VH-VL binders against Beta-L-arabinobiosidase (hypBA2). Designs and how they scored, part 16

Target 1, 158 residues: Beta-L-arabinobiosidase (hypBA2), of Bifidobacterium longum subsp. longum (e8mgh9r892to1049)
Amino acid sequence: TNVDSASKSTTNVAKDADVTGTTYAEKDTNYPAKNAVDGKTVMESFWGTKGSENKTDTLNIKFKDGKQKIDDIRLYFYQSSSSQTISGYAEPANYKLEYQKDDGTWAPIADQVRTPNYAGANYNRIQFTPVETTTIRVTFTPQAGMAVGVKEIEAYNT
Short names: E, the ipSAE of ESMFold2; O, the ipSAE of OpenDDE; V2, 0.75 times the mean of E and O plus 0.25 times the DockQ between their complexes.

## First folded at step 4 (VH-VL)

Design z07 (from m05 with heavy chain S103E; framework fv_namilumab; at its last look DockQ between E and O 0.53; V2 from the best seeds 0.00; counts 0 for: pae O 6.7 > 2)
Fold by ESMFold2, look of step 5:
Structure z07 (fold): chain C 158 residues (1-158), chain A 122 residues (1-122), chain B 107 residues (1-107)
Amino acid sequence: as target 1 above (158 residues)
Amino acid sequence: QVQLVQSGAEVKKPGASVKVSCKAFGYSFTDYYLHWVRQAPGQGLEWVGWINPKSGGTNYAQKFQGRVTMTRDTSISTAYMELSRLRSDDTAVYYCARDEGYEYGLYYMDVWGQGTMVTVSS
Amino acid sequence: DIQMTQSPSSVSASVGDRVTIACRASQSISNYLNWYQQRPGKAPQLLIYAASSLQSGVPSRFSGSGSGTDFTLTINSLQPEDFATYYCQQSYSSPPTFGGGTKLEIK
């Protein structure tokens, strides 16, 4: 049997992506959308929705190297846990994953297997039927009275 | 009336294949994932896998990988589970069940078919 | 895989009794735990989802509690129609896994 005959790709194609978000916090130099793709997952570097009056907020991630084949997204949420953390953040109640098709329209990412199956505190891994795209977006529905913080979003071809 | 109706009982010999059908009524067949779960006589429940009827995408329990194939025909709102190279320990009631999740599996099985008994005997 | 352990394997009780069934996960599953009822010769039916939320149409004498690794199903004031086998199932991650079941026998 040929065990471990080849290395798997470990390239995070979302790192340093061109990102935009829908919240007021996009104008805050401390919590801009770029923090979600800077490669930091355990730092206070995050994109936050605090102050948003939207029912949902969206993070749009355009890969720096153009069109990529991806089948694996990893999503890390910020949580308020002590007086030393920024207050008012928890993982979202739900998140929706979409990719941009060649014609510029958006489609849901199909056949998702989520670990955990819900929006988990901190680490979430989403595996799915591969798509080829330049851009993904994630739409977050917050828990009542809370904001959403995204520490990192990663994308891989595994 | 949301309902899943399965094909009738099957008796098979070891080494054969069986194909069980599950027809959906009263809801949008392609909007919900569909699971297959089996139960050997006098035993508990065992997950076999799911199919996404919209895409045809599947996910199988490791135990069944390579022996199970799940398909669907969206024109008649029907899912299928085919199990090959049958063994005596495949004797079970096979259920289809709807996942309550809309765009991805939540593993909340809210509607179940009546079950299909598959007996494998030499 | 997350292993689910139910206890007891069976219980014998009378109409009007309060019955408690336990389910333990091999690792934390938060509150992502479902309960099913299976009457003899019938398909399972969802009773409770998210540890404590009653499925539509389920009598209020059923309740669920717990989080993390330890969960319970409680039937207050047992009725004759509650004769069935009860299964817990984690919905936290793939593959979903079931407990071994608890058979409730009515004296």
Scores: ipSAE 0.223, ipTM 0.726, lowest interface PAE 5.0, mean pLDDT 87
Fold by OpenDDE, look of step 5:
Formats: structure tokens, C-alpha cells, sequence
Structure z07 (fold): chain C 158 residues (1-158), chain A 122 residues (1-122), chain B 107 residues (1-107)
């Protein structure tokens, strides 16, 4: 399957999903996991890991409409860039995408084409061989000394 | 020793198809993505696409969409690139190359085949 | 697609010389830039990845620098085997794209 085809989808199946994040510091309560799937890519709405004691943090996204076929995920990362932004945030050093199989186990999403290849500030696109799943999870590895902020996670079947 | 060994030179007529093979030695074939890159005589390098030998997944450059097919036979650690509807400007040396960095989000090619010359002429 | 531009297209130098080759990206690619060497009649060989990381087995006289849009390959004290064509390649986004190449010729 050629995963680098230019295509657009109008239906974000991740929007309003049942989303949970890993444990983070109390100060991050103002940046809940639900912000990562609220359909907004604005700076004012993000899930943040600042203060987290975890080496990596994970968002679990269970689609609201059950099992979905997806081949395109888009990640919007928060970045501290001005006095108007919350300090201490950058795109992750790396991120991992997995989907839940029918037996409940997790498997990596294979054949990924990432744009950019490494995590970039704000918009990232991941195209891959279609998977059918009720749930995906994204695991983030922060840059040294920085937290990860996720403004939005979108999922499409293109 | 890690190496990629490609099939021999091909001479084809316009409109024909060519299938080039690339056999991997010295490493686990399915653990590394494999790129195909071509080079017209006296010209630079042009990326054709890649294949994931484990899954068979592929990614082709837009220029070759619908005309190139990349496959693999894991039992013999061999990848194939087939290019159809050949034309004169397809004349080039075709290389397979291992991607060492894909798992890390990189696309760099650390091991190259010796190349296969494909000549398209009437 | 990201366009990669190399300069010069060709350069003449002598054994022992210091040579620099430039590569420019049409947009920022951070440090996701690789350098390849291709000797006449041979397949390309990886020299540098991630802008400045030296590939194993490559002589230390080769070095890469740069970030964003401008990158440089430097060869200190040219050896006879260094006369070849050099290509930069961006690994920032798909599809990967190559520069036009720089042919290093003996003066």
C-alpha cells in the first residue's frame, strides 16, 4: 500500500473521543487530556505534561463511534515561542503510535510516513497502511528539560 | 558483511516492463526498510520509493505512481522493483539501498546495491 | 517537495586542500540532512547523517555542519580517493530529495 498519496478527509474520527492521559503533576490539571481531542488546534487548548515524572507520557484515544478504519493521523504540538505562551514546552523528541487489536493487545502502526520525519512544532502528519481499531495510543518522549503539549490529535480515513 | 546484490543489466524497448531484484546479505532483511533510487547517465540521484520488507508496505514518489511496483520475497531476502510502460527517460542505473534510520524517523541509506543499469531504447 | 540546491556544481582542488561544499534547502529541515559520496562508476556511499554525524568507517577528515536551510560538507586535507561527486539529501519530510551534486575534480 502506498501511504504517501495526497489525500484529504473531512471526518476526524478522533474528535470528542474518550481520551485518557498518563499521570502528571497537579499543576497540569488545567491542561486535561480532553483538550487533545476537542477539535481545536489553538494554543489555548492543549494537553500538557509539564511536571510529569514519567520518562514518557501516553494519550489513549478510544473513538466514540466504535471501530474505525484510519490511515492518517495528525498531531499538533504546543511550543513555547513567546511571552504569550506557557514556557517549557516543545515538540517531543520522539513519539510512538500504536493501535489496539481485537484481542485487546497493542501493536505498532506500521509503514508510517511522517511529515516531518521527526516531530516538528505544531503540525505533524502520519500516513500509514490502514488499520481498523477502536483505540489508538500515542506515547511521547520529551526533549531534555522540556514538556510535551498536544493541542490536537486527529484521525482520518482518507 | 552487510551487502545488497542486484540483478544484471537490462535492455528494454519502450512500453515494456523491467523487474530488478535486490538480495540482502549479512543482516535481517525484514528489519530495515529498503529504498530504490535511480540515476540517469550523467545526472543526479532520484528517489523512486521504499518498501517495508516486513509488511510489504510501500511508498512511491508521485512521479512513478501507477507505474512502479515494489515487492519482496522474505524467504530469499530479496526485494523487487518493477517499472512498467518504460520510456527512454527511464534509462538509468537503479539502486536499492537499506534505510538504517527509519525506526528513528530518519531516511538515510547506509548500504547500497551495486546498481542495475536499465536501458530503454527502440 | 523540498528542493535541495548544492553549490558549487563542480570544484577543482588538489591533494591536501581544504574543500567546502554547500547545500541549501528550500525550507527549514532542521538537522535532517545527509551527505553521500559517489566515486566514478560506483554506488553512492553514506558519509554524514543528521547534518553532522559521521557514518562509521568514514575518515575523520569529513565533517558536516549546518542547521535549518544551510549546510556544509567539509573535507580537510583532500586525499586522492576523495575526488568524487557529493550529494546532499534531506530527510526532514517525504519524499526524500537530493541535491544536484557537486563534482570534486583534481586540479
Amino acid sequence: as target 1 above (158 residues)
Amino acid sequence: QVQLVQSGAEVKKPGASVKVSCKAFGYSFTDYYLHWVRQAPGQGLEWVGWINPKSGGTNYAQKFQGRVTMTRDTSISTAYMELSRLRSDDTAVYYCARDEGYEYGLYYMDVWGQGTMVTVSS
Amino acid sequence: DIQMTQSPSSVSASVGDRVTIACRASQSISNYLNWYQQRPGKAPQLLIYAASSLQSGVPSRFSGSGSGTDFTLTINSLQPEDFATYYCQQSYSSPPTFGGGTKLEIK
Scores: ipSAE 0.019, ipTM 0.604, lowest interface PAE 6.7, mean pLDDT 90
Fold by ESMFold2-Fast, scan of step 4:
Structure z07 (fold): chain C 158 residues (1-158), chain A 122 residues (1-122), chain B 107 residues (1-107)
Amino acid sequence: as target 1 above (158 residues)
Amino acid sequence: QVQLVQSGAEVKKPGASVKVSCKAFGYSFTDYYLHWVRQAPGQGLEWVGWINPKSGGTNYAQKFQGRVTMTRDTSISTAYMELSRLRSDDTAVYYCARDEGYEYGLYYMDVWGQGTMVTVSS
Amino acid sequence: DIQMTQSPSSVSASVGDRVTIACRASQSISNYLNWYQQRPGKAPQLLIYAASSLQSGVPSRFSGSGSGTDFTLTINSLQPEDFATYYCQQSYSSPPTFGGGTKLEIK
C-alpha cells in the first residue's frame, strides 16, 4: 500500500488467504479450512474439526498480499440446530489470537476488546492495538463433545 | 495483602487536568488488567477504561475518548489516569480495580482501590 | 452498549429478612453477570461472578441466579452490615456496563 495513504481500510485482508499449516484438515474433508476465508457465512461453507484427536485446533491465515496492518478480526461460528441436518458442531468454548512476528515466531495479539467477551454462537468482533503481520493464527478449544465450526474469519484495519 | 492504594483528593478548576495514581501491592502488577471506574456524588458506577500494565495498551469508554489517558510505571507498580479539560460534571470518586486477564480483560473486578475524590469547581 | 436495569431502586428491610434484587439486561448476556456491594463511603466489593459463583470470603447468605436477560441477587437472613447499595454489571461484552443500583435501607 502507498506509504502516504490512510491506514484505514474496509477491505477484508483475510479473504482468499492461504490457510496452509492448519492443525486439522484431513478427516473432516466435507468442511475444509478454505471455507473459513471464502467470504461466505452460509450454513454449508464452514471449516469443521469433527474427528480431531487434538485438544485444540488452529487455523493459520496467511494474507494473500503479504504484510498487512490490522486492528480488527471478525469470527463467524457455525452452530448446529435441530432444524438442520448437519449435527455436532458448535462455537468453541474459547479461542486464542496470535500473529506471526518478523522472525517467524508467534506472539499473542494483546489488548483485545471482544464483542462478545466470550465465544458467541455466530458473530464475534475482536478489536486490538494495530499489528503488522503476514499471518494470523486462531487456536480453538472445543466445547466438550462438540466439534468446532468456523464459517468465516475476516481481518480489517478500521 | 493484595491492595490497590490511590492518591489523595484533588480540587481542580474547570479546564484543568487531574492525574490520579493507583499503586499495587501483594501481587504481580503486570499479570492483571486495571480498570478505572468513577462515581459522581449520589450516583452509580461508570466505566472509564482499562490499561494492560504488561503491554501499556489501553481501551477507553467512547465518552472519555480524547480526554483520558491511562499509563503505568512497572518499576513502582503504579497505574495513572489523567483526565483533561475538566468540567463540573467530572466531579466524582475515581476508583481503580483489578481484573484477571491475559490478552483481554474479563471485566471481573475483584480488588478495588479506596477511591480518589476529584472535585471540579470554581 | 448493553443497558442494565435494576429493580427496585430502593428497598427497606429488617435484620433477618430475605431480600431479592433484580437485574435485567437489554440483550442476552448468557451467565456473564457480576454483583457488587458498596457500603456507604467505601469502594465496591465483588460478591458474585458468572451469575451464581460466590466470591471467596463472601458469606453464604448471598446467592445469585439467572441467565440470559433476567438475574436475581438474594440475601437470606439479612445482617446489619448488609445495608448497602448493590450493583449488577455485565461482563459479556465491551464496554462493561452497570445497573443503576439498589439501595438496601433499614426499615
Scores: ipSAE 0.603, ipTM 0.831, lowest interface PAE 1.4, mean pLDDT 90
ESMFold2 (binder alone), look of step 5: mean pLDDT 94; pTM 0.956

Design z08 (framework fv_namilumab)
Fold by ESMFold2-Fast, scan of step 4:
Structure z08 (fold): chain C 158 residues (1-158), chain A 121 residues (1-121), chain B 107 residues (1-107)
Amino acid sequence: as target 1 above (158 residues)
Amino acid sequence: QVQLVQSGAEVKKPGASVKVSCKAFGYSFTDYYLHWVRQAPGQGLEWVGWINPKSGGTNYAQKFQGRVTMTRDTSISTAYMELSRLRSDDTAVYYCARDEGYSYDWYFDYWGQGTMVTVSS
Amino acid sequence: DIQMTQSPSSVSASVGDRVTIACRASQSISNYLNWYQQRPGKAPQLLIYAASSLQSGVPSRFSGSGSGTDFTLTINSLQPEDFATYYCQQSYSSPPTFGGGTKLEIK
């Protein structure tokens, strides 16, 4: 009842979402999960997995205003360079996008068109067949010896 | 038409190194990850690692860490897997496989024909 | 690592039979499960991805089902070319892991 299921929107429905990372990632007070949904794509505001003992780390995003129709997710990654203060971060080797179904189970988002077709440094746009959901999750596989940094995740109905 | 063509069979002594090649045809080489999967005679499939041909980034299974190195040459659309300090239990067919993982991560839609690596003393 | 267990290890069947093969994950993997067929002396070939999606070019007699920890591959009206070894593989978490295989043999 409180969902926009028909109209195209420029509204980022992930902004200020109830966001949780994996247990280990939530222990990092410098780069907490809330940084990934604060509406900023700046270098020093990201969710970081450096030091995680998990082989993969997951970010759960529960939309602030309940169930939303989405067909467009945008991911902004932090990538270290030799000239930057924070080292050891690279775009993930890969990532998975899932949405929570009405019965509480998780399903992969189908028919994804990724631009770029790999996990690109900094910016990635994923377009797909519309889904209606309260919650999405993204699971990241890091490159060998590197951590994953997510500057922002955005979700739209375009 | 997508095809992955691997180098020929190798026979090595324990302690030696082997380097297997996998040449890609029929698609943009840098747009898909390549995985290496091995199969010992009469045994099942075991994942070795992957390489991102665009960046050269790699990820290896823990049991091969320190012994395996994956590289690529984008000018000839070829990926390589080098395994060092070979043991008799490294005897296996080594496959390269393409990852069509943008919708559903890590499923292998095209496989090379396999390279038999025999390690004997 | 996520452990994948297949049952049975081998099954004997006749042409025309309906065969089912099971695969169990040590933890929930949603529907991130793939099925491969390997004929003797050949590389594996993808049959099914995302638990139930049929790969292009694969005959419709193959189907997959399941979610979470329990998955099934079904072959309807078995054909001579289907006598092979079948592997499940999880794509939920790194490293990718395979089941031990189920060998489908002529009765």
Scores: ipSAE 0.006, ipTM 0.549, lowest interface PAE 11.9, mean pLDDT 84

Design z09 (framework fv_falbikitug)
Fold by ESMFold2-Fast, scan of step 4:
Structure z09 (fold): chain C 158 residues (1-158), chain A 120 residues (1-120), chain B 113 residues (1-113)
Amino acid sequence: as target 1 above (158 residues)
Amino acid sequence: QVQLQESGGGLVKPGGSLRLSCAASGFTFSDYWMHWVRQAPGKGLEWVGQIRSKTDGYTTYYAESVKGRFTISRDDSKNTLYLQMNSLKTEDTAVYYCARYEWLGYFDYWGQGTMVTVSS
Amino acid sequence: DIVMTQTPLSSPVTLGQPASISCRSSQSLVYSDGNTYLNWLQQRPGQPPRLLIYKISNRFSGVPDRFSGSGAGTDFTLKISRVEAEDVGVYYCMQATYFPLYTFGQGTKLEIK
């Protein structure tokens, strides 16, 4: 008989997550935090931080089905271009990845391998030692003069 | 017709500085993202960095090998792209090309290149 | 750090015969818009690089129809149906999917034998 390894998952556990702990939502645009967990990586659907008074902004992701085991996070950033995008958005200068421990405190995700090793526009993959958690958060430091846009965040156990 | 012309290359000692220019003509320079790409003698192509248009905030991006040492800038009134190279290393020895980027994902036109030699 | 790997590194071909160059990426090159930003460049001896093909299979202006590109995901091919003397040079694949970093294959040298 053929037996294939079932050690990898293609299920995105961040899809339709509760994002209510997110630190900012744009006032005059239609780019709410839920756009970052809607399962779409298209340029028309992103969470934006334009007009934020905060030095950094945090996207909060509470998985809809409770505690999950994850070892792989994928981030897709929105970037402004000359033609048909909204101006003023660039990938963040840096970002910080944390998970919520059982006692409710936050801990950095350890042993991250980032591909690419800086923030990029498409399919930024962060692999790490598996963690079991109900909630993750990503804190973004914007580039000078620019806002951050997140098209999607995905979380997997690969 | 689209033309890109690099200048400013030459011989420089390790730790030295050099500024390259790329003169553009035949298109609306201010509308385009511009790149620098280099090629060491007998070796392949290596991306150096990018500067976006005014509409995109003149944002710059760099390869890890040159971050903190190289700076890209542009003067749209002169249709000129610049690469300021500081703290030069022997590994920076290469022909440096400027290239026009079609924002849909490709380099459509390249300059003829200017040779930078970093040697004692 | 998307790695682009080309095979072969050197391709001696007889005039009028076909040539084929492969390019493999370490990650899928499909962008969020459904497009794949894989391009092919030609560099003739002593000349700057020249765009041949963009987004897998689209020939750039002035590129003869003997050049064709194909592939998907992580595996791509450049074909020259009938090699001519002017085709001598180095061919590079590149990716623009993982912008703002762009990476090139190591190059394939096409030579007449």
Scores: ipSAE 0.000, ipTM 0.486, lowest interface PAE 13.8, mean pLDDT 86

Design z10 (framework fv_narsoplimab)
Fold by ESMFold2-Fast, scan of step 4:
Structure z10 (fold): chain C 158 residues (1-158), chain A 120 residues (1-120), chain B 106 residues (1-106)
Amino acid sequence: as target 1 above (158 residues)
Amino acid sequence: QVTLKESGPVLVKPTETLTLTCTVSGFSLSTYGMGVSWIRQPPGKALEWLAHIYSDDDKSYRTSLKSRLTISKDTSKNQVVLTMTNMDPVDTATYYCARIWDYEGYFDYWGQGTLVTVSS
Amino acid sequence: QPVLTQPPSLSVSPGQTASITCSGEALPKQYAYWYQQKPGQSPVLVMYKDSERPSGIPERFSGSNSGNTATLTISGTQAMDEADYYCQSADSSGYVFGGGTKLTVL
């Protein structure tokens, strides 16, 4: 209920991030991982996992300007529909957020407040106690028979 | 080599149903990620998107006109058909069909347009 | 509510720079596209994905999209550039066009 007022930055530090280390990329498509950090939420610009044989796939985000203090992540999903017509994509069944510690190990981001608390069709906001890190990752569990499409991930500093 | 051509021109009486056919050449209506839209322009006014049909037969319609619009395709004839019910004089416009790529999001080839006049 | 707002008209002298704006809530997150329409003709794509120029469009045409405003810029404007210009984008409801800007070169 009682949270500190923050002089919140509008800077998305995930834009143009290094996505090397993402676990899967579709072949012969326009849906590479860089589409998830290009600053656009257009219907055609997303990272896709269609054809992956992995149970989960992980989007790896290494900030271009090094270590950042972040407290807000936003995820936008692609869902197949009449206005988003590329077939076979649905929002993930769930997702997991982690950050890389200074020693190179991964830790879950603590104290997450998710709006909505499930993976929503479009806008998903995750607020948390600030963490300082160079790299975050999001691990997605797809819905049965469907691929995951991430239109954009944003991470805000302050 | 890609072309789109609207049927018409057409004179329609108030309350009648408009049917327009767009015939395409130089590409297949089965091409994955491709679609055809209908867009109209009343005299002296702006462009207004009406309806879209995609290669997998998914359809989208302008919300305010959805109850009056039907879009369909016949891939064997290379044709996209728009039907608009209960025509009114304010529906008088040049009607275009145009190709859009789902992965690109813009209209790259347009038909020449066909004049639809709604009058007694 | 208009989804995309353009000024209805703009006048420039030959050789001057014309800047045509398109404002809307979707533009920080969505691409803008631009079409040129001359009297009696179909629209022609002149700019796509904010700043990409189609083959055949002169280099004096450029585009940007910053904040909630996309801009089509025509440097060294020529008489042949006189036309109506429409911006286009998309939102969850489908595809949307701006109201159009009539560019006059005198």
Scores: ipSAE 0.000, ipTM 0.490, lowest interface PAE 15.4, mean pLDDT 84

Design z11 (framework fv_ebrasodebart)
Fold by ESMFold2-Fast, scan of step 4:
Structure z11 (fold): chain C 158 residues (1-158), chain A 118 residues (1-118), chain B 108 residues (1-108)
Amino acid sequence: as target 1 above (158 residues)
Amino acid sequence: QIQLVQSGAEVKKPGASVKVSCKASGYTFTDYYISWVRQAPGQGLEWMGWISPYSGYTNYAQKLQGRVTMTTDTSTSTAYMELRSLRSDDTAVYYCARDWGEYLFDYWGQGTLVTVSS
Amino acid sequence: QAVLTQPPSVSVSPGQTASITCSGDALPKQYAYWYQQKPGQSPVLVMYKDSERPSGIPERFSASNSGNTATLTISGTQAMDEADYYCQSADSSGTYVVFGGGTKLTVL
């Protein structure tokens, strides 16, 4: 059933997840966390941290259908360019991937193989030894003076 | 257990280079940055820079830019810090430290004394 | 260059509360961290992200970061707490790490 569905390489188990992002007092953007799990990688659908004074910003992704087996996470970042109307966004300087254990504590996702070998402006694929979890979190370290924009987070069992 | 084990003490002449190693164990090496911090005798702590073992991305202190190079070997979970054109005021204990990516240094190596003397 | 200013020394009697301040212009926007260093030893993280305490650090250690000043507080100070204490943060851009000059805590 649920675990069997997650075993298909084309099934994104993060789609329509219950997602929460870092809250901050003076958010000046209308780009909510739900945009990071809506199945769209278009520019106008992203979660934005512009206005955050936090040193890092975090997304928690709780899978819609409970505990899932995953070994593949895909991240799409928004980057401001001269051809776009939204300014001040760049891919993060780095990011961390964690999963929630059954006891509610967080553990790093181990054995990651990242493509590209840096935080790419658009598409990033992270493959790892399978984990079974209800919830993952990604912590983003922004580039100096820039905000982080996440167009989509996908999770698969490949 | 989490450990960072550094190479042994070095004595160098002015103008030489030194390369200090830091071998990590007990955690996934590529999940954390490695920062380097030095301390001259009787002085405070001075940050030198950090490296991401996964991406190879580095960020160096401005006063050391051009003299310092940080590298990693993920096959041996080892970080390296090379400092060139050594001066007497580079005499210090050099530390590596595990960095959560937020400049949070939760585990430190034992330190490597580098003495620069003519 | 960002600067973090600490008093060079603080003295307390055993059982009293020690307070060590760290002042700098970047502190409103950057986290403060605190390290304990005893002679001949590596620094040990005692407080992180302004007010968080690592596992294994006694509850008598606490910290805050308000305005331009971060403060490390040690209640019921013990002889074993005698050490140099360093605050750490980043410059206002978050690009470079900066350490305070250190405070020698003497427990008389």
Scores: ipSAE 0.007, ipTM 0.504, lowest interface PAE 13.7, mean pLDDT 84

Design z12 (framework fv_namilumab)
Fold by ESMFold2-Fast, scan of step 4:
Structure z12 (fold): chain C 158 residues (1-158), chain A 119 residues (1-119), chain B 107 residues (1-107)
Amino acid sequence: as target 1 above (158 residues)
Amino acid sequence: QVQLVQSGAEVKKPGASVKVSCKAFGYTFTSYWLHWVRQAPGQGLEWVGWINPSSGYTNYAQKFQGRVTMTRDTSISTAYMELSRLRSDDTAVYYCARLYDWEGYFDYWGQGTMVTVSS
Amino acid sequence: DIQMTQSPSSVSASVGDRVTIACRASQDISNYLNWYQQRPGKAPQLLIYAASSLQSGVPSRFSGSGSGTDFTLTINSLQPEDFATYYCQQYDNLPYTFGGGTKLEIK
């Protein structure tokens, strides 16, 4: 509940976070939510939504060390190719970033600068006005006929 | 400075197809998503779908699935919406609108294209 | 789909009046709500985004409030150019949906 004044850092405060996803994925043990915060951006370590019947799917990331000051989130998406054994995944059509306020309600992260401006395959960097929070939430809208795969989500105070 | 300029009014017979254009000026065409919204005479706004001008990815409202096709030509910064198998209740003004992606709102709209479907 | 309901459908007012219009979502949309103004024969224009944020260039007499399912747009001290139709729009989930509109008419 108390705010810490964090210095600028290269520390990813989302690593090993308490993470939950809203979707049932095919062979759920292979593509669990923990894969999105394990520090790996390798192809077979991602959270997958294949088989979800939801219109959108959400990751909730509760930081391991409590309340953190952040101004930079990085998202790595898994994208299927014809040469890979895992099919049916593409970057999401769009995504939303929210943080949990002290009263437990959710608010959008304001003043985002996204690179790229839309959801890009592989790597996305989102910079914003610093927020202090214990938990962030990312809601993904999939492309038609495709599932969403998140290789990693990172959070920094840059 | 930023403008979306749409093609002129169209009059079509039932069963025909119509293709409306939306040309972007004053910004990098591939950096913002373009949505299409229609409005029947005296009625409210109805979302049709969107296109990502960079990738060509499209997402359509279920009501229009199978009848609408959205495309773009990056060399002339122009997006297109084609609606097939036209019915009289497709008579509407069709707007293109730019999505300010990270904030989720339509910041610039085209002037609209009136499509009239009559015998 | 998320249903957006606006009330009233129309309201008559005079220059200088204060007007409020309501927008209700069929489910919790947090603050993912925008307000647009459409003058007769023109395209809609953004007024308010994220429920309460005033778009650059929009006069301060316009304000938005609410969260969850209930939202309001307030216009203080109406000007002649404000006689238009107003629409709310949710962007919490696809498909994007609009309210039915509130037509603000001269009394």
Scores: ipSAE 0.005, ipTM 0.516, lowest interface PAE 14.2, mean pLDDT 84

